# VH-VL binders against q3z8e7: the designs that were tried, part 10

Target 1, 156 residues: q3z8e7
Amino acid sequence: MVEKIPMTASGYKKLEDELSTLKVKRIDVIEEMRLAAMDKDMRENAPYHAAKEQRGQIEGRIKEIEHELKYADVSEYTDTNTSKVNMGSTVKLRDPKNGECCTYTLVSPKEIEPLKGKISASSPIGKAVFNRNKGEQIEIEVPSGTLQYIIEDISF

## First folded at step 26 (VH-VL)

Design AA6
Fold by ESMFold2, fold request of step 28:
Structure AA6 (fold): chain C 156 residues (1-156), chain A 122 residues (1-122), chain B 113 residues (1-113)
Amino acid sequence: as target 1 above (156 residues)
Amino acid sequence: EVQLVQSGAEVKKPGESLKISCKGSGYDFEDYWIGWVRQMPGKGLEWMGIIYPRDEDTRYSPSFQGQVTISADKSISTAYLQWSSLKASDTAMYYCAKHKFRFTEHSYFDYWGQGTLVTVSS
Amino acid sequence: DIVMTQSPDSLAVSLGERATINCKSSQSVLYSSRDKNYLAWYQQKPGQPPKLLIYWASKRESGVPDRFSGSGSGTDFTLTISSLQAEDVAVYYCQQYYDYPYTFGQGTKVEIK
């Protein structure tokens, strides 16, 4: 069985648009790397290393989006009174190492407000918490490293 | 638990073909890059290349480009390393190893297979 | 290719004493935008596959004893075993995962005297 990723039709469209943009940007960055590599001193080639870093981020995001689109379960979600995280849920995550908490709400792509904790189901945090229960420990891999959290609370 | 289980030791003659395997379990196999590392007798570790099983995107070390083929079959959670024509210099231990980070190609190895000893002699 | 050079090639250390292994890269493995050194250390005991010890130059993998520590930045890195135990007899490798190919150092054998 394949794990499905819930999203709205508008969320799916936004991911398709982002993917198209990233694929074009990838072409440009790969060309920038090729041009920069014509300067053989790699130890002092800041343009090459900047382009390489950007490429890594772009490639990672592309693979995330392709996975999300391939396994998308596109439907309308309503608020539910369940113990599991769904669209519209607000989750409180606790970092077990330092005890600090953060709160996120799963929203459609048009409702995303990252500074206020409103994130999509396709985000790394959203994917990690969806359909999970209170008390579960989750691990989230991001370009900056590994994040570990415990789902402290689920609400609407 | 995460495990990488490799196929058994091989004794071959020069010119023969060979395909060795690495089966992953305990994680979402197709979402992590998996790589191959050679260790010649009495020598250090050599990075050979990596593959992303979901779409078979592959990266080779220049030293191994054209010398081996890295492939994967995500339906059975298995990666492969193969030679079309073995040489005596291919005698080595071969390890598979998994990247730590989901999706991204920029990673270190967190889990290793037990190794497959390949011996090539007349 | 980024060349990783370890020193010494071999060292013998009395039980309970400090062992120090150096690793130098031919170019910086520091990703400036993330302030992270893309360097790992592995232990390979006789007859066993390699095992991850340290990542991001200084972060210990879960389950690794605290006598193992990593330090350094940019091009110069150090693995320290603060109090050598008998089970630490192994070959130690550094690896950069900054740019393809993700090269290893040549290895450092650690033995007890």
Scores: ipSAE 0.006, ipTM 0.539, lowest interface PAE 11.5, mean pLDDT 84
Fold by OpenDDE, look of step 26:
Structure AA6 (fold): chain C 156 residues (1-156), chain A 122 residues (1-122), chain B 113 residues (1-113)
Amino acid sequence: as target 1 above (156 residues)
Amino acid sequence: EVQLVQSGAEVKKPGESLKISCKGSGYDFEDYWIGWVRQMPGKGLEWMGIIYPRDEDTRYSPSFQGQVTISADKSISTAYLQWSSLKASDTAMYYCAKHKFRFTEHSYFDYWGQGTLVTVSS
Amino acid sequence: DIVMTQSPDSLAVSLGERATINCKSSQSVLYSSRDKNYLAWYQQKPGQPPKLLIYWASKRESGVPDRFSGSGSGTDFTLTISSLQAEDVAVYYCQQYYDYPYTFGQGTKVEIK
């Protein structure tokens, strides 16, 4: 049994776009191979071998993307009271002590952007909020102690 | 004149191995991709895969990957399709076909063999 | 995989009348940079191998009668026989060669009405 690959809808779309781009690129590279192959001695045809190598790289990446798309697990949730935090979810955490809030979006490892609040589901915060409900209190251990937050909102 | 001549009809039992051939003539065999297409009785055409004889670069349909082996011997301008262990479901007409454009993978089939009927039954 | 879907599955047309076969691809087979559709049409008569009719969606192969024409772009394509002849009774297939695997349509059987 092959495990599913968690990712966001946006990540999925990015892969689709990349795949489309690569397939077009493949056509161009194949054409380059064709032109290069018109030379008499293929063994000494550097352009052909270069193009062929590039095709191989493109094909390899295409296969990787197709694999990821095939086994992708894109969880979508609506902003309801019964919603749970999952991949792609944006969560608002409120400190019950001081009322301060912070917002994070759970993303796949390839989509991490800390400066934009995009964090991995495997991060300490990600693990703490994953599969939790709105209104739940979570605890995060940090070097300075234990932080407590309430999941105030979940959106997707 | 371009011609693709395939080997004769085969009658086999399940579990037997089989290798059918397609000989090309009238063109530079090594410079054109050659493909195999399956057609089950009363059904449509199925793209199985293609091979570039010059370097034996081979592309398979996912449906046929691991199920068959496509090969070529450019020294005798012949392409092959083979099974290690036939199934009754392999009963079909098999066509070889030549790509129109030299060297390129992205091409259509301009010439076809006459087909090889493979019958697999107990 | 790019799925090719033809319509109808079968078509009965009177001699001399127009026959129209449609082919739809699940993804575009248009290479925009070259403005070419990687789409071919084949004719297969009973007991014979397929014969190439149209390539690049609209180009007739050498020796193919003028009554055969291909049109369309992107995901929607059409093979037209302007005046059906008795010899045109066959199954017709579309095929994309834009992406692996180079899938065929399921075929359209054309008969005389």
Scores: ipSAE 0.177, ipTM 0.705, lowest interface PAE 2.2, mean pLDDT 90
Fold by ESMFold2, look of step 27:
Structure AA6 (fold): chain C 156 residues (1-156), chain A 122 residues (1-122), chain B 113 residues (1-113)
Amino acid sequence: as target 1 above (156 residues)
Amino acid sequence: EVQLVQSGAEVKKPGESLKISCKGSGYDFEDYWIGWVRQMPGKGLEWMGIIYPRDEDTRYSPSFQGQVTISADKSISTAYLQWSSLKASDTAMYYCAKHKFRFTEHSYFDYWGQGTLVTVSS
Amino acid sequence: DIVMTQSPDSLAVSLGERATINCKSSQSVLYSSRDKNYLAWYQQKPGQPPKLLIYWASKRESGVPDRFSGSGSGTDFTLTISSLQAEDVAVYYCQQYYDYPYTFGQGTKVEIK
């Protein structure tokens, strides 16, 4: 079974742009390989080996992006507060023990920026909050035990 | 469970055409390279080539380029190995096998089909 | 083509003893950008398809007994069976997956002495 890949419209666009860029890079790398291959001894041709490695990485990434775009589950949102956490939502989590809050935004895999609170729906925090209502308590497993938080606020 | 199920043994005469199949199940068939390996009677393993079923990107061993055709039909999760004109020297066991990792051509084989024995004799 | 040469061609080992199989590639299979050796080992028992044992030269595939281990880097690789059991009688192949064609070694037959 193939799982659908939740992402925002901006995440989808970002993948499309990366794909376009990689296809152009592929053309350049193929030419680099052609030029390097004019050397008759491929085993000791460092430029050829470097371009070959780069091409392999580009081809693999292209196939990966094509998969992600094919199985993308995209939602369009305006900046509105909703009753349930969804892709593109910003959630405020409160620790009931000390009252401290953390804010996270659910983004597509290519928009992840952990230091800015942008996390994926597949992360431990993302899984715990997805499709939950404001005021619900959630539980996150970490190596040292279980963390509990309350969904204080949901916004887009 | 991941399975690769190959078509049955074939007994053929020189000059005949043949297309053998390998059906994958239990995984996302179109996202993994799948390859063919020849084993001649009493001999070792020979890498023939691989195909990426989603776009049919195909890579052949130089020894088999132009001698066989590797193809796939992702709609039925099936890869094929085909000869337009068999030779007695094509008598061998043929295995299909899938790459371990999605997308990448640089991989080893983690699952193998049961093999298809092709016998070509006059 | 990268030529993979195994030694010995045949090996007879007493039950419970160590079996050592060598594999040499004609050029390095170390993918320097990823710091990985693109080398695998397979076991083929009589009448059966090959079975993956080791990948990236030293990583054991899930479900493979701990008595199997791989080592080496660059061009020289070793498969070790620390305590040979009756069920280990097979032909063993190394394979490089660094560059097309992804060639196999000629095989090493392991037998009980």
Scores: ipSAE 0.007, ipTM 0.584, lowest interface PAE 8.1, mean pLDDT 85
Fold by OpenDDE, fold request of step 28:
Structure AA6 (fold): chain C 156 residues (1-156), chain A 122 residues (1-122), chain B 113 residues (1-113)
Amino acid sequence: as target 1 above (156 residues)
Amino acid sequence: EVQLVQSGAEVKKPGESLKISCKGSGYDFEDYWIGWVRQMPGKGLEWMGIIYPRDEDTRYSPSFQGQVTISADKSISTAYLQWSSLKASDTAMYYCAKHKFRFTEHSYFDYWGQGTLVTVSS
Amino acid sequence: DIVMTQSPDSLAVSLGERATINCKSSQSVLYSSRDKNYLAWYQQKPGQPPKLLIYWASKRESGVPDRFSGSGSGTDFTLTISSLQAEDVAVYYCQQYYDYPYTFGQGTKVEIK
């Protein structure tokens, strides 16, 4: 069996959207190539070659996306149960000491965006919250010590 | 008048190599994509791939990628389809066809060759 | 790959009657920015190569009789022969050229009833 590529449902959708966009862009680039090719000597036509190169890049990305979509594994994200933190879950953590809150979404490695709070389930935070219930207190080990948080909310 | 003339019927054995041809005339051959379509006996049309003769840019169907080679010689306005090792399952009619619009990659086939029948049998 | 599915597989129609062939694509072949459907119809008579009938879903190729018409958009397309003639006996194929590979439908055989 070919190894599946884990991803969230939203990630899957994003790839689909990107794919659609790229396919349209490809058509446009091809048109640019066509226009550039109207010159007498296309072999020395810089615009033509530039467009062709861009087409190649687009095609490459399309193939990558198609591969990911083909072998995507979103089964782990089908559970919409918000009773426990799972892959794809958005978790609101509250510091019991100061009341500050932070929000994280557990995503696949390819979907990691730290600045947007998208973290891996294998991250320290991810590991700490995974399969935990709302209201539970978790501990996260950081270089500066141990942080304590309460899972205030779980959403999907 | 635009014409695509393909090479004659071929009778081959499994394992043999084959290269069939499609010669275009009546238009600027190098500026139009030319494609190959397979039609197995009693079956439908299968898009194999296309080539742009001017720079020999080639696109294959995944089903035919690595199975055949599409090439072109713009100096003699000829496109080619070749196999390194034929299989019995390669028995089919093969058509070459021209894209409608000059330079245009995403296009349809406006002119077709008469077809080349390839028979592969032991 | 974009899968093209035609219906029916075969159709028997009386002379002078309307023949309708449907073609469905697994995904849209509409280029929204240009409002063009990258869909073509071909006619293949016995022992002959295919012949282009319709392009961009609804445009008749030069020389094609006006009894042939194409309609539809997005994923659903139809080829209509308003009044079937004896010379229209053939297999008809739809094809998308929106994305590689430029897949064909499985074909619809049109015969005289």
Scores: ipSAE 0.020, ipTM 0.602, lowest interface PAE 6.2, mean pLDDT 88

Design AA6
Fold by OpenDDE, fold request of step 28:
Structure AA6 (fold): chain C 156 residues (1-156), chain A 122 residues (1-122), chain B 113 residues (1-113)
Amino acid sequence: as target 1 above (156 residues)
Amino acid sequence: EVQLVQSGAEVKKPGESLKISCKGSGYDFEDYWIGWVRQMPGKGLEWMGIIYPRDEDTRYSPSFQGQVTISADKSISTAYLQWSSLKASDTAMYYCAKHKFRFTEHSYFDYWGQGTLVTVSS
Amino acid sequence: DIVMTQSPDSLAVSLGERATINCKSSQSVLYSSRDKNYLAWYQQKPGQPPKLLIYWASKRESGVPDRFSGSGSGTDFTLTISSLQAEDVAVYYCQQYYDYPYTFGQGTKVEIK
């Protein structure tokens, strides 16, 4: 199987933006290297070596991003409320017992922000809601037992 | 507007070399994988391979590996398909096609060239 | 290699009637982690290059008429033309892009009965 890297549409966009920014930054750093290299004593040219190191870091990140984008598996957004929960989906879960609601967004592992409700599809909640429909009752396995929720809403 | 324009029809003899081209416009050529598809006369589509113009990373079908060379020149937004020694069996229409998603390797073809007819006969 | 097999090889349908084309893959093209099927459908009219119709098995490409729809998952897929029009006369191909090589089906010729 070909390598695939799952990510949200927003995550993909962020990587694109970051890549663009880094490419510009690389140009600037290269110019800094050029200017620093004008110093005759290169062996003790701290600015040059610092710029060179920064270039390496930038280039390393560029390669990483390019790799992720190259193998990306991006989900598509839909305005259809009848759609199933997918990557990038925001899901509102309602506890049928007490009526309390929680909202979660499924994201890639690199995009996880638990405090903002951004969770992995591989999380207990993620696994429970993934590919489910609005109105469906789901079960979430937690260490303390099994929780019951209803998918009240799906959005992107 | 996205366009893929391929080079003109070719009439060749067995043993001759050939290089056909596909020029992309209306998009960032270097950032999209571009592929080649063979269609023999009256037959179906055959996936040959794809290339990422930015770094010239290539993927070949096993059936075409070593039989053709896929290359690209991003400076002129052009992809190439070439043979070192043509065979009569290479007679076919050849299409270039663009991947849908920027940067992404695992994509489908959203735009196609008009095709290049290659005829190889003695 | 993943072998794509379409059925039937040819289909004659009356104008306004439903046309159904099947495509079977020798291996699943479903990426389970994302619930995405790496399958596309193309339309090729005589003397023209192929045109993308459906991607991810069921997503209709922009500009494609509503009468075209894709369904299926795993190894079995279907392209449906709900009401065949004269301009729909063409050869249709399925393609998997799940694993290399990204193989095509052998094609299905759709004609007017």
Scores: ipSAE 0.067, ipTM 0.685, lowest interface PAE 2.2, mean pLDDT 90
Fold by OpenDDE, look of step 27:
Structure AA6 (fold): chain C 156 residues (1-156), chain A 122 residues (1-122), chain B 113 residues (1-113)
Amino acid sequence: as target 1 above (156 residues)
Amino acid sequence: EVQLVQSGAEVKKPGESLKISCKGSGYDFEDYWIGWVRQMPGKGLEWMGIIYPRDEDTRYSPSFQGQVTISADKSISTAYLQWSSLKASDTAMYYCAKHKFRFTEHSYFDYWGQGTLVTVSS
Amino acid sequence: DIVMTQSPDSLAVSLGERATINCKSSQSVLYSSRDKNYLAWYQQKPGQPPKLLIYWASKRESGVPDRFSGSGSGTDFTLTISSLQAEDVAVYYCQQYYDYPYTFGQGTKVEIK
């Protein structure tokens, strides 16, 4: 049995968009193949073979995306007091010592963008906050010691 | 005149292998995609797959992928549909059909074979 | 897969009257760059193979009577028989060839009332 693939709603949408784009691109490539086939003998038709190869690449990616979409696990965020940090959640962490805050969004490994605060659920921070409630204090181990943060806010 | 002539009706048992044929004439066989369509008794049309005879490029419906094999022999202008092991559920009419335009992968069929009835029963 | 859904499943129409068959695709089959709909219509009479009627949603195949017409775009398509004739009794199928697999509708049976 195939494991579910965790991803954000935005990630899911991106895959859908890419899939749509690729399907259109495939139509274009198919047309290129047709035109190439009309132009030269198929035995010596480099443009045809090139287009055919490109079609194969496109179709390979389409299959990958369709697989990911099929087995996607997109968690829905419920804005309730009992809501827990999950995939796709944006978490605001506050340092109780100095009051500084940081914001992170939990994403799948393919969606990681550190500069935008998009981190993996498997990262140290991700692991610390995953399945936690608003108001909870979490601990993160760093080489310099243990950092403590309070989950100040959870959003999706 | 364009014509697709399919092989005759088949009566088989479950587990047996089968290969049916579709011979094209009246056109450049190798330049047109040819497809297979299944129609179960009293049911609708099902797109099975297509093949480009020139280079034997083949496309399958996911529902038929691994269940059948589509092939072609351009030297005799013939396309084939075959099963390694038939099931009772394979009982159906099978049509071969020609793509309307040369070299195009887009499957809409202007000429059809007369159909091959395959009956699989114990 | 793109699912093609026809409506109705069966239709009884009096001779000389208009018959309308609808076909809806679960996804758009319009290729915007070429402004073409990858949609075909077929007619299948009892005991016969299907016959191509319409392609690119509205182009009539050679030899097809003028009373047959195709219309629509995107996800909604219609096959119209302006004046039903006795020889038009058949099952009609829509088919998309926009994306693999090139799926058919479930068919619409047209009979004379």
Scores: ipSAE 0.639, ipTM 0.848, lowest interface PAE 1.0, mean pLDDT 92
Fold by ESMFold2, fold request of step 28:
Structure AA6 (fold): chain C 156 residues (1-156), chain A 122 residues (1-122), chain B 113 residues (1-113)
Amino acid sequence: as target 1 above (156 residues)
Amino acid sequence: EVQLVQSGAEVKKPGESLKISCKGSGYDFEDYWIGWVRQMPGKGLEWMGIIYPRDEDTRYSPSFQGQVTISADKSISTAYLQWSSLKASDTAMYYCAKHKFRFTEHSYFDYWGQGTLVTVSS
Amino acid sequence: DIVMTQSPDSLAVSLGERATINCKSSQSVLYSSRDKNYLAWYQQKPGQPPKLLIYWASKRESGVPDRFSGSGSGTDFTLTISSLQAEDVAVYYCQQYYDYPYTFGQGTKVEIK
């Protein structure tokens, strides 16, 4: 079985579009380097070094995106699946020991904002809730043991 | 218009080498996995393997690993299927096909080549 | 390898009637989502390459007539042609793309009788 990286259709499309944009930017930056290199002393050529650093950042981001897209597992959100946790779902988890509730939204890797509860499907919480129904008990593995939660509500 | 155009029919003898081709046009060839499928006379479809032309990463069916070589030349938008020594049992129709989704190996085939008939007879 | 078994091997259906083809996998092809099955259906007419009909078990490829539908989950899948037409005479294949090798079923020949 090959490794799969869960991703929403919108997240996948956003990465595709960013990749296309970066490939165009790469062309421009390579030309900037070529033009700046007309100075014989390239070690002291500030415009050349700036363009070279920008190219490195662009190449690195391109490699990241190409990797993520190569192993992507793209899902589609439909209204017919509101009873099951899926990409784009907001889940309310209740700790049965103390009644405390936490709310999380499953988003693409690019949309992750942990402090706002936006997490990936590959995170420990995301893995535990994915494809589960309201009322199910889930377990999340942490270094200090296992945590138990009940899926109190699912919304979009 | 997306097209996969395969090389023409081949008539060969056992022990000969062969390299057949599949040329893609109308899309960004290097960004899509492309695969080969065998169909023996009167039989069904057999998945042989796939290749990602950008870096030539390849996946083979265990049944075909070591029996054929899948390769690609992205500079001319062409994928290849190659035998070093043909057997009579290699007589079949061979299709190339591309993955639906850009980049990802987790896909099915949406466009197919017209097929290349390979006949190997003693 | 995941073995894909189709039934029946051959099917004769009158024009305008329903044709039903079954496909069974030797292990579940459902991954990462309960309603996301790594299963496709192809149509192959004589002398032609296969043509994609259905992906993700139930989603119709663009340009495929509405009379074609896919259903099922896990290990059991069905292709239904709600009102058979003359141009639907072909061999139909299921394929799983859950794990390598991405195996095909043996095919189901659909004829008019």
Scores: ipSAE 0.006, ipTM 0.571, lowest interface PAE 9.2, mean pLDDT 85
Fold by ESMFold2, look of step 26:
Structure AA6 (fold): chain C 156 residues (1-156), chain A 122 residues (1-122), chain B 113 residues (1-113)
Amino acid sequence: as target 1 above (156 residues)
Amino acid sequence: EVQLVQSGAEVKKPGESLKISCKGSGYDFEDYWIGWVRQMPGKGLEWMGIIYPRDEDTRYSPSFQGQVTISADKSISTAYLQWSSLKASDTAMYYCAKHKFRFTEHSYFDYWGQGTLVTVSS
Amino acid sequence: DIVMTQSPDSLAVSLGERATINCKSSQSVLYSSRDKNYLAWYQQKPGQPPKLLIYWASKRESGVPDRFSGSGSGTDFTLTISSLQAEDVAVYYCQQYYDYPYTFGQGTKVEIK
């Protein structure tokens, strides 16, 4: 099976834009290092060492993004509620015991913001809802036990 | 405009080498996978393989692995298909084509070259 | 390798009539976790390179007339030309891009009866 990294169209665009920005920053940081290296004693050159560390972070992030994009599988979305949860879906989960609801959106790794309900497909909640239909009861295994929910609504 | 321009028709004898080219323009050449497709006279399309010009990562159909070499030179936006020793059975039309989606291998072909006719006869 | 088999090998259709082309894969090309079929259709007119018509089994490429539609899932796919025009005389190919090699069907020649 060819490796596939699931991604929303929005997530793909954000990674592409971040890559472009990082490549520009890399150019600037490399020039900062070059100028700072005019002082031959680099162990005593704080500007050089700061730029070198920043370059390392930039290079690492660039490589990560390039890998994700090379294997990206961007889903084609519809404007209507499908029968199944997919990347980019916003899922409303209802606790059948008390009727309380929570809402999550499946996003790419770059877009993860757990406090805002933006989670990956590989998280416990993401795995439990992925490819499920509206109205299905799901079980989510968490460290504290097993939670049960019903998929109340799916939107995009 | 996106354009893939292939090298001209070739007439060769069995045992000769050949390298044909596909030059891409109007898009960021190194960021899109580009592939080669064979069409033998009167026959259908055969996927030969693809290459990612940025790092030259290459995928071959098993039917063509070891039979041809796919390469690219991103500095001049050009992909290549080459044979070290042509056979009469290599007589065919050869197309280059690019993936629609930037970076990803999970794609299909949206733009095609005009084709290069290779004729191998003794 | 995933083998793509088209039927019929050729068909003749009167102008304005429906043309139906079938494509079967030897393995599913459905990525079921996303309900996504990795199948494309191409049109090749005489003396021309192929042209993309349909991707993801049912999505029409920009600039392709509405009379072209794709359907099916898993292993069974159909390209339909709802009202055949003279300009539609061509050979049509399906292609899977689910797993390497990204194989084509053998082609279906569509001609005017």
Scores: ipSAE 0.024, ipTM 0.597, lowest interface PAE 7.3, mean pLDDT 86

